# Designs tried in a protein design chat: VHH binders against Probable cyclic pyranopterin monophosphate synthase (moaC). Part 4

Target 1, 244 residues: Probable cyclic pyranopterin monophosphate synthase (moaC), of Pyrobaculum aerophilum (q8zyf8)
Amino acid sequence: MIVDISKKPDVFRYARASANADVKKCNTAVAAKAATVASRYLPFLHPLPLSATAWCKDGKFYVEGIAHWQTGVEMDVLFGVLVGLLGSGAVKIENLRVEIKQKQTTPPIIENVNTSEAPITREGDLVASAYGRMKVVNLDIVKNPVEKGHPIYAAQTAAALNAKRLCELLGGPCPSVQHFKIEIITSDSVEVRTFIKARDITPAPEALFSAGVALLTIWDMIKKYEKDENGQYPYTYISELHLD

## First folded at step 9 (VHH; from d1 with D31E)

Design f6
Fold by ESMFold2, look of step 10:
Structure f6 (fold): chain B 244 residues (1-244), chain A 116 residues (1-116)
Amino acid sequence: as target 1 above (244 residues)
Amino acid sequence: EVQLVESGGGLVQPGRSLTLSCAASGFTFDEYAYGWYRQAPGKQRELVAAISRGSTLYADSVKGRFTISRDNAKNSIYLQMNSLRPEDTALYYCTRTVYEGSLDYWGQGTQVTVSS
């Protein structure tokens, strides 16, 4: 269920997200493209015309975006960071978080961003498993239905559907997925573990992607309960995301 | 004290150009995104252009004619207005984004008048 935003005004929105990862080259084109199409992959995210930019500095990867729209852009840029890092060859991502989330209450007009495809080379096992952990303030909300549905069940579904779709974003060869499994546990944080078996090429990037999508889907569904008095997310972030 | 000071307005003939400047002080410049808005007599304020560190947006009415830019070393934002039309006549305001729960910041603006 997509929340009804038909009566919300368009306002200028700005967000920046980042994560730590040790990558040799930053795939900024993939990151910017992914941010602009994030709503195709995060099931409850409203589509919006996003202008996005990505860069890396000092072991951090950044995506920022601006839009004139009815919804904020923080989930879109978070998705951009996730995909950009996977497209950069990252196998371990830490502290994927929203650094800045701001707006105005006066409407602007939106420009499109340019994107390009890049070749991807993959190595590894035909079986892959990934682990992700997200810190949240309101863990009990994750366990129960909210207005958008049940966060855990939605995350499981979104991850399963997306396990086959990373190659749409990165280009290059797509693994023939034969089996996908996901476990989500809410102990002192939200933990996810994904398992993928593929016929032909390693699904390691897809294991990471599906785990990330699960966590971002949960975050998006509970985000109104996670914001502080300034509309920021100081205590909500994906602390780690890596292959097992 | 947050300051955003607009300058560069004036009276110009149709088809001419103007550059508006906005000097920012009293806050961390890189923490925010910026916009130029305008308000014509009897109308609501409307966004003209916006800029973050690397992304820009433009209103349809100015697309291809106006360019927003920023200079981080000078903590300044600019609006290059080319091919000006009488419909561009307005008070132009520079502003920045705010955190949720804060009021929007608006200064006095700079008047642009496009007339023969």
Scores: ipSAE 0.254, ipTM 0.757, lowest interface PAE 4.5, mean pLDDT 85
Fold by ESMFold2, fold request of step 11:
Structure f6 (fold): chain B 244 residues (1-244), chain A 116 residues (1-116)
Amino acid sequence: as target 1 above (244 residues)
Amino acid sequence: EVQLVESGGGLVQPGRSLTLSCAASGFTFDEYAYGWYRQAPGKQRELVAAISRGSTLYADSVKGRFTISRDNAKNSIYLQMNSLRPEDTALYYCTRTVYEGSLDYWGQGTQVTVSS
């Protein structure tokens, strides 16, 4: 359920996210585009007019975004990093985190967004599984309903829906999904395993994507309990996301 | 000490051009995003243009006429204002983003007056 923000003023918002990944080429166009449409994929994320850019440096992939709007942009840029790395062929992503989250208080004003693009190639097995791990401060909150709903059930639903939707972001043929399973466990962290079977082309990118979406959905739903006094997330991040 | 120093304002005829500059010091320039705001008499301060490392935003009223840019080597932000109109008359401020719990940083402002 999307929280009512109708009374919040438009504020200049800035965020940067990053992750470590071993990729040969960086698909920055896909990352920037994905950030601008993240609210279409993360079910509780408020839509906003985001301007985003992406780059690679020293084994890290970065996305940053600016907006003048009622909500922050950190979840949008996190999503951009995830999709950009998948669009770059990454099969292992580490330390997907928010590096910077900043604002400037000013009402009012409104603007528009830019993009570019690239497709992905598909080779591999017709069965894929992925594992993801997210560090959180407030593990107990993940297990129980919050005002937005139940984080685990919402994540399971978002992952299942999104298992079929990565190709909308990357282009190219979509796997015909025959079976999808997801398991979310709260041990000393939040852990996700996804399993996908497709009839025609490998669903390996979709296994990673659905696991990532599950974790980002949980993060978005609990983020007000995870922030420090400066609005940052020093202890909340996706430490691992990889194929099994 | 965080400082933002605007310059380049003045009196100009409609249809002409002007470039505003903002020199930043006392912090890591690449860590923040920057904006130009303006305030006309009797009106609220409004965002004109904003820039991060690689992204820009513009108010609809200035798109196609104004260009924001930054020079990381000089720690400076610029606003190129072309095809100026009387409604662009305002005090123009340079600012940067802040972390939650921090005070906003604003320059002194530079007056742009478009008349006649």
Scores: ipSAE 0.070, ipTM 0.657, lowest interface PAE 7.3, mean pLDDT 85

## First folded at step 12 (VHH; from u2 with D102E)

Design u3
Fold by ESMFold2, look of step 14:
Structure u3 (fold): chain B 244 residues (1-244), chain A 117 residues (1-117)
Amino acid sequence: as target 1 above (244 residues)
Amino acid sequence: EVQLVESGGGLVQPGRSLTLSCAASGFTFSSYDYGWYRQAPGKQRELVAAIYSGSTLYADSVKGRFTISRDNAKNSIYLQMNSLRPEDTALYYCARDSGYDEYFDYWGQGTQVTVSS
């Protein structure tokens, strides 16, 4: 479910997310834009008036965002990092995490960082698969319905829907998806594998995107239980996301 | 001052039962949701059970054996623990959901449960 927030007060919300990836040119413009529309893709996010910036430095890609609103912005900026890296041509992403989230009574200040665009490159086979792994503290609840619904079944649905929607964010030709398959298992972590077959152009970015969306959907549904006493995520992150 | 005070822990043999209680004070009890966490030596604190308006949630390792409940008239939360196993040995904490921040913002000092022959 989309949780009832009607009684929550507006507060200034800030978050910064990052991931490691080796890309030649960072598509920070698409990352910032994707963060502002994340609620259209992650099914349980509330819409909010997000301001976002993105940058890359020393092999890491960052997105930060602020809103004066009823809900936090950490899932929105995580989505921004995922999409930004895919728009930058990443085939391997490591340590996608929330670096910090904050609530403030005064407006937070974010640096006005110059953004850049890069064209997406689509090299690869017409069949693609991806693997993702997410570390969670409360692994024992992801197999069961939680307050928001069943995390695994929601993630499978969100991934399937989103496998066809990355080009809305990146532009360019869209793969004509002919087959999509996803497997989510829990071991000592949450693991996902996606498989996509497409007609004319490689669906490799979509294999990564759908795997990332699955993990972010699970994270969003269990995030209440993953936060520490200070509202941070010291132990919850997507440790790896890569093409097979 | 917000207070959560756990009680009911102790040393028990495997297969026995215990009921943990958590007495809440210093705030409007019925306005919040609650959970029980536990921390075994050398492990991270993990969720055992949570109770919300209209629903409950259990860790898979305790489902069918543990039951969370609350009594708004007594400002209390309970954890009924049946068929206890050595793996249930831990310090058990009662926690209050923040209501506004989607995390648990107040914790008790914990009550020790030790399951040993």
Scores: ipSAE 0.297, ipTM 0.719, lowest interface PAE 4.2, mean pLDDT 88
Fold by ESMFold2 at other seeds, look of step 14:
Structure u3 (fold): chain B 244 residues (1-244), chain A 117 residues (1-117)
Amino acid sequence: as target 1 above (244 residues)
Amino acid sequence: EVQLVESGGGLVQPGRSLTLSCAASGFTFSSYDYGWYRQAPGKQRELVAAIYSGSTLYADSVKGRFTISRDNAKNSIYLQMNSLRPEDTALYYCARDSGYDEYFDYWGQGTQVTVSS
């Protein structure tokens, strides 16, 4: 379920997310745009009027966002980092995390940087697989229904849908998906594997994207329980996401 | 002044039962949801159980053994802990769910539960 927020007041919501990745050129324009439409891809996010920016520095990719609204923006900026790195050609992403989130009554100061574009490179086989791992504190509840629904089943569904939708965000021809498989297990972390066969165009970016979407969907559904007493995520992050 | 005060912890042998209580004051009790968390030394704080107006949630490690409940007339939340195991040893906290920032915003001081033979 999309939780009822109708009685929540508007306040300024800020978040910054980051990840490590080795990319030649950063596609920060696609990252900022993807953050603004994240609720169309992560199924339980509330729509909101997000302003977002993105940049790269010292081997890290950043997205920050601000909204004067009823809900926080951390999942939106995490999604922006994921898509921005895929749009930058990343095949290995590490430590996708929320660096900080804030709620305040006055407008926060945000980075004022121009974004840049880079063309996506689609290199790989017509069969692709990806692996992702997310650290969580409340591993035991990942397998139980929460107020938003069942995290694992929702993630499987969101991943399958999103495997066909990355090109909406990146542009260019879409792979014709012939087969998609996803496995989500809980060991000492939440682990996901995706497998995609496509016709004519490599689905390697889609393997990564669907794995990332699965993990972000789980994170969104359990995030209430993952926050510390200051509303931050010191122990919850996607530690690795890469092609097999 | 918002207060949550836990009680009922102690030293028990494996297989025994305990009931933890959390007395709430300084706010309208029925307007909020609640949870129990626990933290062993050197470990991260983890959710044990939560109670909402329409449902309950349990960690898999305690499901079937622990029961969370609330009594709006007594402004209290309870955790019935049956079939206790050594891995249940921890400091147990009662927490209030704010509803506004999607996290638990007030915490008690905790009550120690130690399960050993």
Scores: ipSAE 0.117, ipTM 0.613, lowest interface PAE 5.5, mean pLDDT 88

## First folded at step 14 (VHH; from u3 with S31E)

Design v2
Fold by ESMFold2 at other seeds, look of step 15:
Structure v2 (fold): chain B 244 residues (1-244), chain A 117 residues (1-117)
Amino acid sequence: as target 1 above (244 residues)
Amino acid sequence: EVQLVESGGGLVQPGRSLTLSCAASGFTFSEYDYGWYRQAPGKQRELVAAIYSGSTLYADSVKGRFTISRDNAKNSIYLQMNSLRPEDTALYYCARDSGYDEYFDYWGQGTQVTVSS
């Protein structure tokens, strides 16, 4: 379910997300763009008029976003980091997290930023597998229906759909998906493994993308219960996401 | 001043029952939703149960044993805890859901529940 926000007031919403990854060149333009359209890909996210920017520094990739709107923007910028790193050729992503989220009644002061593009590269076999792990505080509720639906079933569906949609964000020749499988288990964390077969073009980016989308879908569905008393996520993040 | 005050905790043997209460003051009680969280030593606070307009939510570990309820006339929230187990040992907190901000913005001081023989 897309929850009813019709009575929420508009305020300025800010968030910054980051992740660690070893990439040669950063595709910050695709990250900023992906953040602005995240609601088309994360199934329960409300659309909003996001302004976003992205940059790389010291082995980290950052996306920040602002909107004057009814909902927060942290899931949108997390999605931007994921897609931006995939567009930068990342095969291993660590510590994808919300660094800070804020509300205020006046516009934030931000500076003009120049984004850059890098060519997408595809490395790997025509069969790809990816693994992801997300740390959460409330593991018990991931296995049960919540207000928005059942987190695991929703994540499986969102991942399968999105395995076929990464090219909308990155462009270029697209793999023809021949098989997709996903497993999600809960242990001391939420763990996901994706498996994709494709024709002619490696689906390695899609294996990572679908795993990341599954985890972000779960996060979005449980985020009410993961926030601390200041509305932050001190202990909720995707600790690792990598090809097998 | 927003205030949530828990009571009803204590030392109890496995298999027994306790009722936790949370008295709310300083705001219009019926405008908000509520939850019970717990924190065991060395662990982070985790959701036990939540009650909001039209529904309830329970952690899987307590379903069928615990029941959350509220009484708008008394500005109070309750947690009925049956068939208690040693793993239920924790400091139990009452929390107010802000509604519009999608997080619990006020927390009580907590009441200790210890299940041991």
Scores: ipSAE 0.105, ipTM 0.590, lowest interface PAE 5.8, mean pLDDT 88
Fold by ESMFold2 at other seeds, look of step 16:
Parts: structure tokens; sequence; C-alpha cells
Structure v2 (fold): chain B 244 residues (1-244), chain A 117 residues (1-117)
């Protein structure tokens, strides 16, 4: 569900976003930081090495960003404005918008640029795929909305998001995910297959993690119906989870 | 004493309809949620439908054919089963949600539904 961008060239990307809010103190550090990690919170957003700057003026809060990368930075800076305003104590936000978005083959020249991360210029597309299988009794409800939502759609979204967030738990470098795909099949069990393409760092742990997250999400959403009268799971378990 | 008593089962031809009823007693009916389960020969008990305040849930195999409903004044839950198929043959149970433990803690004795030519 993360669209494949691995063949796009790196170009300079710029965007500026703003919103109106009445806040007493502008938390620009939180805004700039949030922009650099936006892809960890927006499920289908491609990660990129962003440099961001934030400021406020005349009742408006601004974030601008630049990257030399395969995708634009407008969603990242929008996220930065949102988080920056919440970190500034805003309880009402109006007119959150992209003011301008540009791409260039030459480095842009902008005042007060804060370089927060070095651009990644190394090239190498690494792939990984994983498979998981979970036994359930109520297979027939997995494809339908349950009390907690739709198990398949929730699992697909959770997997895509968490493929980008395993590094938060492990503490190591995060792969720059360029493509993510997941297939969930409900035949005699719940089967999941994930595929990840990433730049420079093998996404093998992320492929496995996203498959596991998908299965655990489905289990959690149907667990009420899987338990027996003693509250136990006699027939529900993940039977296998491995790399292809 | 908490009791759930199912009724309305029987032998019917494919394509016909049945209405199952579940009468509840021994507790405040309107404070709980309910489900219908079934157990076919050689299979484990599986959810057919559930009813909550503001929502209903159906197994994919019965969606569009079965309807769960409740009547708080009569302390009863119903399952309207239309367009019955041989694979709907099973012992059908009414069950009460346990509340915060997220499972069904009281079950009826079941009513048999047999769909056969």
Amino acid sequence: as target 1 above (244 residues)
Amino acid sequence: EVQLVESGGGLVQPGRSLTLSCAASGFTFSEYDYGWYRQAPGKQRELVAAIYSGSTLYADSVKGRFTISRDNAKNSIYLQMNSLRPEDTALYYCARDSGYDEYFDYWGQGTQVTVSS
C-alpha cells in the first residue's frame, strides 16, 4: 500500500505549510522535529531525509522543509505544523494548508534553513518478503466489520504503519521504505504475505514485523469471539511466521 | 439464576425460513449484549450473529440472509433465518456477553436446525 517510488530520481523538494492559531508561545523545535518523523505517523507516507524550519508570525504558524529525494515534502511539513501547534498549546487550528510546493534540479536557496539531517545519497534497493499463518475458529467473520472495526482493513493499515516503526522499538537505523505491499488470505486459516523494498538497509526485520502485526491486529479485533466459555484460546494461535 | 432458553428450531427444506427465539431470565436483560452461535457436526462452536447497543455483526456466510434482533420488553433475542441452506444445519445457541471480560459467559442449551431435502 506504500506506492513503489524506487525508480524515481532524487531532486530537490521544497514545501511550506501554515495554519492560523492563537497561541502564547510558538514551539518551533517540536514542529521541525515532528516534520522529520512524519512518515512514522502517516501510514502510507514515504520516509525521506528532511531538513525543516519552523516559525510563527502574525497569528500564523509555519513549517518549511527541503529534501534531495524521490518524493515531495508537503505532507511532512503539514504534519510539522499540526504537531507544532499542539505542542504550543493550541486547541483550535484553522486553515492548515500547503502554501507552496516546488521541485528543482539545483539546490534551493532559502533563508534560515535549519539542516536537521544529512541527505542520503547512497543507492541500493533491498527487498524482503515474509509469510505468516494464524489459526482461528471464526475465519468467516474476519472479512466483515466486527465491533472493533474491519479486521482485514485494520490489519493492512497497521502493517504498513508499523513497517516504518520497528526501529523505534529496536533503537537502530530506520530503513527508507520505498514500497510496501501486503496480501491477506482467509482460506483455512489467516495467511499474510508482506513485501518491502527499502534503500540501503535490509528491511527483513520489517517484513517479518509487519506480517506479525497484521496477524495480531486481526486476533485482537476478533478475540472476544475466539475465546471459549472459560476465557481461553484453545484453537487460536500464530502457527508460523518466517521470511520467504 | 441466569437462564437463556432457545426455541424455534426444526427440520426445514432448503430455501425456507425459520425464526429462533431466546428467552432470558434471572438478570437485567437490557444491561447486556448477546450473540447467536452454532455448532455443526464435527466443527467447533462459531459465531453467527451478535447484537450490541448501536450495532450488529454477522458471519460472512449468513450476511444478507439472517437478521438478529432484540426486544427489551420481552427479554428476548431473535434470529430470523431466511434462504436456508444445508450448510446452515447446526445446533444454535444463544449467549450473553460477560461485559468487560470480552467473552460470552452464559449459554443456552441450544435448538437444532436441520436443512434437508
Scores: ipSAE 0.013, ipTM 0.595, lowest interface PAE 7.8, mean pLDDT 85
Fold by ESMFold2, look of step 16:
Structure v2 (fold): chain B 244 residues (1-244), chain A 117 residues (1-117)
Amino acid sequence: as target 1 above (244 residues)
Amino acid sequence: EVQLVESGGGLVQPGRSLTLSCAASGFTFSEYDYGWYRQAPGKQRELVAAIYSGSTLYADSVKGRFTISRDNAKNSIYLQMNSLRPEDTALYYCARDSGYDEYFDYWGQGTQVTVSS
């Protein structure tokens, strides 16, 4: 389900993504690191050697990335923003989007990385639920197999796997996941709801992460059809991602 | 010069059929994937059907009614539109996949389909 890119040339690939969230600190090191490993968490995303930089400004969190490679880097930097905000303690994320995506003949950036870790609570059975909404133009293809596979089934699988894997990115102790449920609905947008039960550590970040991963998986699988004639996403973005 | 030329649009009554054609020139036709998009007034351009690697994809709103096909010998893509409804009224575009950047980089001028009594 990974598209064959073996004949594509290496070109410098650049993207910048952002989201709105009001966080006390900016975990830029986690964001940049997460971008470099996004393909471990988005099932159909091609691995690539990414350089990434993250920052906060005026209530927004940004990640940009570059690779000299066969595929673009916009999904990797979107993933970086998502993880960076969760690692910064965000419980509400709005307007997660690609600001710009470009191909370049010359390298544009040199990165610096900094990181911090989320607090951990040891308790018994803990539950969390999250909701996410993504605006897309082509809602009518989301319930059907596309070139990369079936978007809904892929998103469900990716979410379930990644509910267990956020702690690897954040570097802290992992929740003992006991149960995971996900519902994906297509109405006037793509809507997702996740539910996690875990031991010892609140799974609230994992509920948000799995919902975000589900939406990013769907986006990645339909992105060919969402782009305009200049390769941009004027009408595709995650409008909401929050705990219930 | 890359060129895609749509034809076959027109005014039809609900329940009738039309076949849209897209003639391609200026490149090796068989090396690319193709799609049909449509744009109704006041709406965004949306995918209706795509054909790639021996497979097809349809928007739910047209699945079972529309059929995309290609003829490599004639360098052409077709959209058979059956059981037409007023909500199918739109300007229909043929588009060619970029071959590597996962978007459609060349588009025709479009052919108008109007479904009304």
Scores: ipSAE 0.146, ipTM 0.696, lowest interface PAE 6.3, mean pLDDT 86
Fold by ESMFold2, look of step 14:
Structure v2 (fold): chain B 244 residues (1-244), chain A 117 residues (1-117)
Amino acid sequence: as target 1 above (244 residues)
Amino acid sequence: EVQLVESGGGLVQPGRSLTLSCAASGFTFSEYDYGWYRQAPGKQRELVAAIYSGSTLYADSVKGRFTISRDNAKNSIYLQMNSLRPEDTALYYCARDSGYDEYFDYWGQGTQVTVSS
């Protein structure tokens, strides 16, 4: 479910997320935009008036976000990093994580960094497969219903829907999806494999996106239990996301 | 002052039972939800059980053996632990769900459970 927040007060919410990836040019404009619309793609996120910025430095991609609102913004900025990297042509993403999240009584200062665009390129076959792995502390609860619903079933559904929607964020034509399959394994981490067959246009970015969305959906549904006593995620992150 | 105080830990033999209690004070107990966490040496703190909005949640490793309950009249949360195993050895914490912030905002100091012959 979308949790009832009707009684929560507005406070300033801040988060910064990052990931490692080798990309030629960073599409930080797409990342910032994607963060502002993340609730349209991750099924249990509440809409909020997010301001976001993104930048690259030393092989890392960053998104920051701030809102004066009832809910935190860490899932929104994680989504921004994911989409920004796909829009930058990444085929391998590592350590997608929340670096910090905070609540403040005064407005936080977002770094004034100019965003940039990069041309979107697509490389790959008309059949694509992706793999993702997420480290979690509470692996056992992923296999059981939680307050928001069943994490695995929700992730499978969210991934299938989103396999058809990445081009809304990146621009250009959508691949005509002919087949989509997803497998989620909860052994010592949460592992996802996606498979997409499409016509005319490689679905390689969509294979990565749907895998990432599956993991972020699970993360969002269990995040209450993953936070430490300071509200941070020291042990929860997407360690790998790549084509194969 | 918000307080959560765990009790009932100890040394027990495998296959035996133990009941943990968590006494809450300094706030309106019935307005919140609660969880039990545990931390074994060298491991991260992990959820064992939670009780929320008329529902319960259990880690797969304890399902069928452990039962969480609450008594609003006594401002207390309980964890009944049956069929204990050496792998259940840990420091057990009671935690208060913050409700609207979607995290646990107060933690007890923990009570040690050791399962050994």
Scores: ipSAE 0.279, ipTM 0.691, lowest interface PAE 4.6, mean pLDDT 88

## First folded at step 15 (VHH; from v2 with Y103W)

Design w3
Fold by ESMFold2 at other seeds, look of step 16:
Structure w3 (fold): chain B 244 residues (1-244), chain A 117 residues (1-117)
Amino acid sequence: as target 1 above (244 residues)
Amino acid sequence: EVQLVESGGGLVQPGRSLTLSCAASGFTFSEYDYGWYRQAPGKQRELVAAIYSGSTLYADSVKGRFTISRDNAKNSIYLQMNSLRPEDTALYYCARDSGYDEWFDYWGQGTQVTVSS
């Protein structure tokens, strides 16, 4: 079931997320935009009026965001990092994580500048596969229904729907998807593998995107149990996301 | 001040039962949801059970053996632990789930449960 937030008070919500990736240009405009619309793609996020900023430094891509609202913004900024890196041409993403999240009574200062947008290009075969791995503390609950529903079934559905929707975020030519498969297993971590066939243009970005969406959907559904006493995620992150 | 005080831990043989209690004070008990966590030596805290919105959630490792419950009149939550195993040995904490935040924001000091022959 969907958590009822109608009684939650508005508070300033801040989060910063990051990931490692080797990209030529950083598409920070796409990242910031994607964060503001993340609730359209991650099925259990509530819409909120997010202000977001993105940047690259020392081989890392960052998104931070703030809202005066009823729900936290860490999943929104994680989604922004994912999409921003895909829009920057990344084929290997490591350590996608929340660096910090906070509630506060005074708005934090966020630079309100979306500095760059790079052209999106596609290279690769018409068949693509991606692998993702997420570290979680409470692996035992991922295979069972939680308050929001069943994490694995929700992730499979969210990934399948999103395999066709990355172009809404990136623009440019869209692959005609002919086949999509996803496998999610729980071992020492949550692992996902996606497979996409397309008729016309490589679906490699979509393979990565759908794998990332699956993992973020699971994370969102179990996030209450993953946080430590300070509301942080010291042990929960997507360690790997890459093309096969 | 917000307080959660666990009790009922101890040394027991495998196959036996214990009931853990958590007494809450300093806030309106019925406005919140609750959980039990445990931490074995050298491991991270893990969720054992949660009780919320008329529902319960259990870790797979304790399903069918442990039962979480609450009594709003006594400002208390309980964990009935049956068929105890050596791997249940841990420090058990009760925790308050904020009704408006999405994490457990207050924790007790813990009560030790040791299951050994």
Scores: ipSAE 0.262, ipTM 0.678, lowest interface PAE 4.5, mean pLDDT 87
Fold by ESMFold2, look of step 16:
Structure w3 (fold): chain B 244 residues (1-244), chain A 117 residues (1-117)
Amino acid sequence: as target 1 above (244 residues)
Amino acid sequence: EVQLVESGGGLVQPGRSLTLSCAASGFTFSEYDYGWYRQAPGKQRELVAAIYSGSTLYADSVKGRFTISRDNAKNSIYLQMNSLRPEDTALYYCARDSGYDEWFDYWGQGTQVTVSS
């Protein structure tokens, strides 16, 4: 919303994102829904009329989306994969990435795939910690203000707010967050560590979610500089996201 | 119609300076942001410096040595490169940032900068 897109034409937009995770049952319904509301959680993402579907196959979880609109849909489907995996009980996620994004003159076709639901199961301690790592091409611009603001400060704020908002997406009992801490460092990649203490209900899913949101917020803010000449992200992805 | 024309590249010895220029035409220059990018053989294009209304951004590897500037009256962008090193050897592109999420960026042809003895 900080970037003015008011003069850009509508074109058909398509993207597919995926990640690896070892989950027993895939919650594809929550993934597809989360993609459609991603702009409510990633602070600088423009809202758009997204149609999304999700599925899992051979240890990978997929979300694809289409819109006829002024902006692309890759960040929305990435968010869908993240939330879908958390709703599927994932405690370790690898290689969360954009597989392809496209602009088209004609409407893209996505499969009509039935979705499934599963209740979230919460097991774990009332103190949880998570770690995430994202590979980027332009690591040094993460440390500096860009068009949308300062990526690290924005990510810290977005993560703190979102630590309290995962239940809006997943439903069920919500932990009462008593303490939240986040550290973001840049070495040869962007690394995030979150720490949450809660009452009565484990905040393990929230530790993962807040770490993922931090990384996706940074990605969204620098994505202009991360795209190659074909508009793809061959070297930008979240390589790992897991509980400690 | 949209045109970006680069000049000022060449072969120089380490420690020397070059100024790259980029002349733009075919669009309203002041409506856009600009950058200088470079691409070494076998690598992805990377941002070297960018200039927006009211701010500039530099890659750490060039900070303190390179300066980006623009002249709206001349529809031109410049890159002053001081204390050149062999690692600065690359094709340097002037580019108009295509705005949010555009597929087809407008780029110059690239001007070669080669830093060697």
Scores: ipSAE 0.061, ipTM 0.532, lowest interface PAE 6.8, mean pLDDT 86

